# VHH binders against c4kar8, part 62

Target 1, 263 residues: c4kar8
Amino acid sequence: MAELSTPSPASPAPLDGGRGDELEKFTLRGARQILQLLQDLITHRGLITAHTGGGHSFMTAVLKVDEERGRVVLDPSPDPQANRRALAAPRLTCVTQLDGIRIQFPLVGLGEGQDKGRPALFAPLPAEMLRLQRREFYRLQVPLAHELSCLLKAEDLARKPVEVSARVIDIGAGGVAVVVPTGAAEFVIGGTLPACRLALPDGEPIELDLEVRNLNRQTQRNGTEQLRVGLRFAALPRAADTRIQRYIFKTERALNAKARGGL

## First folded at step 23 (VHH)

Design kq10
Fold by ESMFold2, look of step 23:
Structure kq10 (fold): chain B 263 residues (1-263), chain A 126 residues (1-126)
Amino acid sequence: as target 1 above (263 residues)
Amino acid sequence: EVQLVESGGGLVQPGGSLRLSCAASGFTFSYYAMAWYRQAPGKGRELVAVITSGGSTSYADSVKGRFTISRDNAKNTLYLQMNSLRPEDTAVYYCARVEVWYVDRTGGTTYEFDYWGQGTLVTVSS
């Protein structure tokens, strides 16, 4: 029996900023909640990935929280270049896990100095912290074999209705990402696409409204252009949500079984 | 037990000089930034000078160019050389240990102190 070793999971990247209204219900803003969560990170010695922008990050930890002074103390990097990048960044996006829950929070106004004779980084307490179960942040990469599609009801350059069948490349609780040929339709960030149809393998297509959250133009190896469109689910009925979550769980379980079984 | 003991104060004529010393014990002196602080009769406290563990110095505008803060980590001693003394420098001078310091993105500095000594009186008078 052939058994393949899997690598250790990497720390997840920060969540897309265009998901802000989708994540609001998971956002902690109460001072006591924030302080307690930071204290829990200290107690459990939670390792934090601090993203400084430009694809750079460093590992840190919360050393202490000072409620009276409204600040947090972080462990500096042993790499001076990482510390310089952190101090130059307008914000740090901190990402970590605690007891299976993903935690993400911004720090702004970072300073460098010493606490009780030891080097440290200082920042004001974050105004908010995200606390997410896996379901709330996970995006399934859709296997090509599933040929998952979404019929988009969009407009062309002349503002005439056009229907575009788009391949779904990832799907999560809050939306999908699709690809379309460049020029198939005009998409506007913030625009709503009403009455689109998401085709899942287990029934009739789901009718739903989608909101355009991001656009990314891509050139394939053969020189053809395509557009990656990030779409948020709007007005999602509970039955539709259940079907989407079921698809995600079943597909993930099948992919995990294949990886473990060496299929 | 952290202990800071100042010495070297006294009476001096305007234009004169004094050297203050602060003997430190009960902690690893070389790890900490240290400061001199003063309080004139009937006035509030004023931060005079700070020296970091790495030797970087900062001074109040009122003493720049006249006072020099220094440290000898081998002797656990902080110094303040005071030159061109003026009657306005009359005060009790305190040695202080910096518990927390940092510089933010705007260049703003924070100094927080946890221990200081009993002080040494400097009187500048004719």
Scores: ipSAE 0.581, ipTM 0.846, lowest interface PAE 1.2, mean pLDDT 87
Fold by OpenDDE, fold request of step 24:
Structure kq10 (fold): chain B 263 residues (1-263), chain A 126 residues (1-126)
Amino acid sequence: as target 1 above (263 residues)
Amino acid sequence: EVQLVESGGGLVQPGGSLRLSCAASGFTFSYYAMAWYRQAPGKGRELVAVITSGGSTSYADSVKGRFTISRDNAKNTLYLQMNSLRPEDTAVYYCARVEVWYVDRTGGTTYEFDYWGQGTLVTVSS
């Protein structure tokens, strides 16, 4: 009887700090907004995955929001060990989905007790809640075999026009992340790269304008430094959007099929 | 309707003993933490003792070692055994249902009460 090792749910990749500005647009910090969203979670009986760190998580739900006392009440795990981990964790990362929108929020200062004779977990209201619309934030990791590239029209340090062929490492409806050799071009966050060319496997390159959103220097295992550039589609024609979406969908389907043991 | 009815109060000499009772009705008594608090004339309310549904107890420092909170779930009754009574223990004693309690990360415990009785007067006087 082969113990089917249930694949450890991949720890949600730390939202790379470079997405800071984009994430701000989707971050709720208003007390009223936070309360409303928490109430919505209650109303919809949304299951929440609470991450306690170290790859551990448990399922919970928001049971109550107390605006007057500034606290949220959660359903404890049926597993006492999970509750102990939750209480010991400096931060609980709660992840859920409502109406296809990913919601993420931190809870700190978790305590245990009872509410109306029922065991419960208590925490102060979150200071912020992240509401991510799938369409904008989903990034497909591009298989290496696809060799997606983007020709970037940029400037060098001398402000001379340069063309850099960059490998696309992830793609979404809103943009791409690419890797370029360090020093290949100068990138400025918020800068626009006009008339770039995104190469997809299904046809001619797509001409598009790109906005630099983030820069991250990465050192490869071989010691080579690369620059990861997050790029937003500044102006995407409808036809191009359709092609990109089709590629993402097709690739995702193929990857999922492979993961399921399908040839 | 939730009801809490205290009894057992009276006049007692210093060093004496008294047992208070609180009859609970209108809710599942065994699920709730219960508490005793007191109010002396001209003073604020003081939490005296708490007992959880699981039987864990906590006491105010002023009564620790002298008072014992207990419960009989079959009788829906809360008790406060008071020994070695002092004049400073003179107060109206109230039974209360704990709506919410929780222990925070600092080790502090918060109690919130939703129902309480009419109280019973305890007078410790020579």
Scores: ipSAE 0.793, ipTM 0.918, lowest interface PAE 0.5, mean pLDDT 89
Fold by OpenDDE, look of step 23:
Structure kq10 (fold): chain B 263 residues (1-263), chain A 126 residues (1-126)
Amino acid sequence: as target 1 above (263 residues)
Amino acid sequence: EVQLVESGGGLVQPGGSLRLSCAASGFTFSYYAMAWYRQAPGKGRELVAVITSGGSTSYADSVKGRFTISRDNAKNTLYLQMNSLRPEDTAVYYCARVEVWYVDRTGGTTYEFDYWGQGTLVTVSS
């Protein structure tokens, strides 16, 4: 009876330093963003694979996020040995998925204890979280010659309402990506921007609610830093959807015609 | 409703002994770590002793070897046996429920309390 050595789940390859620039685009470092993402994990009861090193891992979940104390509470393993390994590990690498998006974050300084009479693991909030978003929808790159803009209703760091005019860089059936100056507003992944206005060339701006799905800082060649914001259409009226689709189709056709040497 | 009621305080001579009790109600006592802390007149709150749900104990250096924290889960009661009492032990002693405790990597232990009693006065005086 050949013991089928269940292949030890390959330790997630250390994020090789050379892919660093690409990973930075998907790395969240903002405290508010991190907190929101952790809260989302709680809300969705996301199971987390916690890697302790040496090819060992255990299943856990975020039980609580304490913003005031800057800590995260995890569900301990039912296996005492796994918990011992976790506590002995200099770093816990947590891997999970939320809405098909892979999330990875390190926890350091793990401790054990009790929360409200229940055994728990404690760690400081992660300094960074990696969120690898897969685009589900085709997005048209907006031609520079035909600029689209989106007026974002957001909040600043002081939670004061601000309006930010953002350039749309890509658009699809599911949403838009925009660029804004760094510091123009505070964006939180999972947050909703209500009553935004998408300006299309064929008429009046479309009023719509947008959900922040992705945030990427980009440094331009000139050294200027910009924030790329991926936004999902939260509630798109049918008429608006039709207009967006029409725009995409018309623009694609025009681009293809140009590429073929057509006027 | 969570209630903690301390008893057993009083006047005692130096070198004497007292046993404090804390009657707990309104929660599953056996699941929670419990603690005694004290506040002397004009001084801040001082943690005296902690006992985990598993029975592990920790003591302040000032009371180590003299005080014993114990619990009776069947009676939902926390105890503090105080021996070799000193004038500096004069304080109001409070029973507290530990909401959160954890040991960090450095070996440091954090305790957070969510409920406490009204306290019982212990006076050590000749």
Scores: ipSAE 0.789, ipTM 0.914, lowest interface PAE 0.5, mean pLDDT 89
Fold by ESMFold2, fold request of step 24:
Structure kq10 (fold): chain B 263 residues (1-263), chain A 126 residues (1-126)
Amino acid sequence: as target 1 above (263 residues)
Amino acid sequence: EVQLVESGGGLVQPGGSLRLSCAASGFTFSYYAMAWYRQAPGKGRELVAVITSGGSTSYADSVKGRFTISRDNAKNTLYLQMNSLRPEDTAVYYCARVEVWYVDRTGGTTYEFDYWGQGTLVTVSS
């Protein structure tokens, strides 16, 4: 069967690790694994987006790894202001994608100097690296025609139960993003919404527990205010996971076929 | 074929001055930070002074205000001007090329050397 290709993001953003990190099972912490993955980035000449916070980032690469000294050497930006922001940042979040594998790792203690007479940035080896296959981080942008919705069992301002039907705007292996009218419910980052119901186009709604990961207030063109709520699947049953993955795969395949054939 | 050749050492009275030179060859001198270090008889090596390719300098506390490191990139030469010499400055002085240097976020500085010369002896006594 024909394989489904999904384009890589043009400017990959960091994944939110959170305190209860849903991505922990994909996190490498072994020194040997980390050194090998860094060497793979060097060998494949992988371009890395380094995020410094405040919406700023720059392009870099791992030039070498020094196992004996426990450090990495990075390519500095040609923009001096980007280098100054990187050095001022308490941490640098590095993101890249290589051969369908998303890689993310933090660097702390960034320094500036020279390696063999050439400008370079230096940091201790990362203590962890996130390594995901493309499908493990992919978020399908849900077609409007599907009218995917999620019934949220939340609380109002008075802490009384309320049910909110929210439109699903993207969906992936680890969660959904939804939009709700501002004031429809009170959401707290880190809060749990048990027994919510996700309606897929085929079959019965899926009962699942959700955790609030982010909130973004937005104003629509007509002046109405909405909340964009990022939700993580807290404890997803395997049957539900299978249905979600099959929906994503089928929809992605259909969208790619329309883009290629125009039929 | 990196070569570093020190000269200018000798016997000098306390309070006197000497100028050490280091002739560099086999690499693009202007790209590299350079350093002087010394080893007194029966003691370990001490980093004396560093100068970066951009001209920034750093000195050991024991020599601040008395020694000046400089470079002439047109002549591929590193210098150490040593003034107000004391008997405790007696040592073999080595020119070294800095392979790696950086300043980390804590303000700490790292210097790592890959080549050094055979040294020039400085003796301070009357």
Scores: ipSAE 0.598, ipTM 0.846, lowest interface PAE 1.1, mean pLDDT 86

Design kq10
Fold by ESMFold2, fold request of step 24:
Parts: structure tokens; sequence; C-alpha cells
Structure kq10 (fold): chain B 263 residues (1-263), chain A 126 residues (1-126)
């Protein structure tokens, strides 16, 4: 497995730092957690794509983790040029999947040598590992026919309370994006909108607090201006989370069935 | 079972020479880097010399120019030729198998050993 593997399709790209704040809660930094996850990769024979920069990558695997010495041992590439690129790179970005979980971690200080007489690559334990379930980063584009809405309890320019019914354009585990007419309310990045109501197709609307994360002014094809507001769920109850995930799952399944029938 | 057996130690006067041998068995000798370590009475172990499977060598500063490490893969034997011996070279000399070695991007080298012989005593005195 470590020496002979089939070539993978196009290498999965690392998640970029532009999502750093959103991804921080899924980032493991504890030594015990990191060790356990690396051990899981060894146990399950996880195939890793190691990115060396400049669009280059190679396939590898974690062969061993040495807790006492604080290091990992990796399978070298059979291609000597890939090994040279890896050793020259300031950072090796490793990407893999374990039982539907996406895992990404950096290795710095890579060395080349031997472990028990066999060629190997060596690095200190990573300082962090990103561990994501699909639901933790996925955003469903809401079908227009669903007419999903969120009642926002916001303020106008005069700081008077206003209620704005906003169309939900995408939804994920961490929040929603909505559109409102420009000028319908004043939004401040970092501001909290308490007691908003998200209307899902099944059951009563969900009451939740939202935090404004981004604002983008958009001009539609017909010249109408609207504001796209990215909203994070604050303190989402488990029952609400369950309903949101159920909506996402059912809608994705229905969209996939429709696409299949249309093709 | 990995076995490393040193020989060739003894009593020698300052300025003299000795050649140490280490007979290896129980593993594929040619795949492993090998080393000589020494331990003077009451002191910690000192790495004396290393030879990789590819024949590259390195030496402690204290022995450079006086000691030569070599290997004969056909005989599964590691050697240490020690010339111009000094009283400070008095120690038990151990043949060691390198379990792990690597060179990092700064050129720093790591050596880790998993098997040692019983050692052979070298005494340098008049």
Amino acid sequence: as target 1 above (263 residues)
Amino acid sequence: EVQLVESGGGLVQPGGSLRLSCAASGFTFSYYAMAWYRQAPGKGRELVAVITSGGSTSYADSVKGRFTISRDNAKNTLYLQMNSLRPEDTAVYYCARVEVWYVDRTGGTTYEFDYWGQGTLVTVSS
C-alpha cells in the first residue's frame, strides 16, 4: 500500500486560509487529538495527497507516529523528483479522507532518511489538523421553488426596529445567506440580530440569533439592487440543527433525483 | 535475533593503533547504517563514527583524521581503524545498528540506535 498504489484522479485542493475563522472550530490543536487522528490514518491505511506547491503533489501514507520523539514517518514517493520537491518545499500540505471525514494538516521541517533500513520521510508532528464532516462545510443552494425565508429583526437607519422578510439563497450547518432590498435595514458586520425566525417547510419557524458575517451589494440583471447578507447561527439548539440538516439532506436527495430523471 | 559482537580491543600505548571489528548477524546488514559509540567510565555515550548503507561516513570532531569507519557487506562486518590513540580515547567501544536516521532541510542529522553489542574495552596508557 505504501510502495504500490494506483494513481489518484486530480489531486484534491487544500482548503484555503480565506475560510480560516470559519474553520477554526474544526481545527485540532491538542497533541493527544492529533496523535489519535494520525493513528487512525495509519490503522485505516489512509492514502494521502501531499501538496508541495506549484501545482505539484504526490501520494503518500503515514507509516508511523512516534509520540515520544514528536514525529511522523511518511512513505516516500517512488519518483525521486517528487521527493526532491517535497524536501525543498517550506511546507507540505497533506489532504486525505477517512470514512467520509476530510482531513488536512501541514508538515514542516521534512527530512529524508531511513526507518529500519527502508527509505522514509520524517517530520515533526503537525501543530494542527483540520477535521471536517461534509455537513460542516457544505452549503445547499436553496431551490427558488421552496421560497425559504428568514424573518430578520433588525434596525433601520434611524435605529428603529424593523422586521425584514429575507429570501434564503443558501443554507448550511453554520448559517444562511439571505437577500434583502438595499436600504431595507442597516446591518453591521459582527452585529447580532436576536430572535430571528427561519421558516423551513416542515414544522414551525425556528427562532434563532444570527450574527452578520459579510455584506455584499449586488445589482441584478434587471437593475434592481439587493444586499446579500451572510449570517452565522449563534448558539443553535440541537433540535434546530437536526431540522436544518434534515432539510438539507432531503432537498439534496430530491435535487439529485430530478437531475437524474432529466438526464 | 540481532547480534553484534565486537572484538579487537586491548591495551595500547599513546600514539598506537588498534582495529576494531563488529560481526553482525540476524538482519540484512547491507540495508542498515552502522555506527561506533564509546562510553568512558562514568560518562555518557559518545557517537564516534557512522557509515550509511551507501558508504557515506561521518565522525565526531574528537576523532576526525585519526579514526576510519568502514564496512564489508559480504562479511557482515563493521570496522573501526583507530590511529594516533590518546588516553582520552580510553572507553568501551560499542558497535551499534542505526534504527532511524534522517537529514532535515537545515542539514541537521538525526541518528537513533536499537541494538548494541557487549562492547570491547580499549585502554590507552603506558
Scores: ipSAE 0.603, ipTM 0.830, lowest interface PAE 0.8, mean pLDDT 86
Fold by OpenDDE, fold request of step 24:
Structure kq10 (fold): chain B 263 residues (1-263), chain A 126 residues (1-126)
Amino acid sequence: as target 1 above (263 residues)
Amino acid sequence: EVQLVESGGGLVQPGGSLRLSCAASGFTFSYYAMAWYRQAPGKGRELVAVITSGGSTSYADSVKGRFTISRDNAKNTLYLQMNSLRPEDTAVYYCARVEVWYVDRTGGTTYEFDYWGQGTLVTVSS
């Protein structure tokens, strides 16, 4: 009887500090915005997974938001042990979804008590709330057979213009990740690559401006070093956006069909 | 409608005893923490005692060992037994429903009240 080790729900990976700038765009820090979002969670009776650390979590809900006192009231777990863990935790990581949008927020300073004769957990209002639209963060792994490429207009170490044909390894609504040979060009994080060309299988290349967001050196199994470059679409025409979205959707559908044994 | 009606106040000699009662109505009494607070002439309100729905009690340092808060859920009644009364215990005593209470990480307890009675006067004088 092989104990199916239920994969421990992966602790939400610490939001890797390098994606910090992108996350800032989705981070609410305004008091009014935070209050509104919490109120929306109440209105929609959104179930919240509260992570207490160590792979432990419990289901809760926001019961009340008190703006005047700057506090949020949560539904306690029916499990006393879960509540003890929550109260002992230095930080509660709350995760939920509203209208298909993932919401994550920390609570610190958790206390226990009663609200209107009902047991409740109390915390100060979160200082920040992360609102992640699935579409913006989803990256499709590009099948090798599609041979997507991006012609990058960059500069070498001598600041001479160079064109580099880069293989696209993943694509999303907001950008692409590409791989280039090490030393092919000099990339600067935050730098703009103008008039690049993204080649999709379904038509003419898309001309677009790209912003370098991250650089990662990767060593292949064969010992060859490659540079992975994360690129954001800096200015994408609507028609181009539609084409990219269509490609992603079509490819995902095909991959899912294959996974189901249909192809 | 939530109602709290205090009774049992009066004049008592120093060292005497008095029992206050608070009749509660209009809500599920057994679910709520209840409290007594007092206000002496010219002074602010002082929390005297609290009893949770589970029967846990807390007292102000000024009354510890002398006062006992209790409840009868079947009668929807809160009590304050006051023994060894002192002149400084002279005040109007109020029964209050605790809307919110919580213990913070520091061990501090916060109490918020939403309803209180009209009060009953306790005078301790020789």
Scores: ipSAE 0.792, ipTM 0.917, lowest interface PAE 0.5, mean pLDDT 89

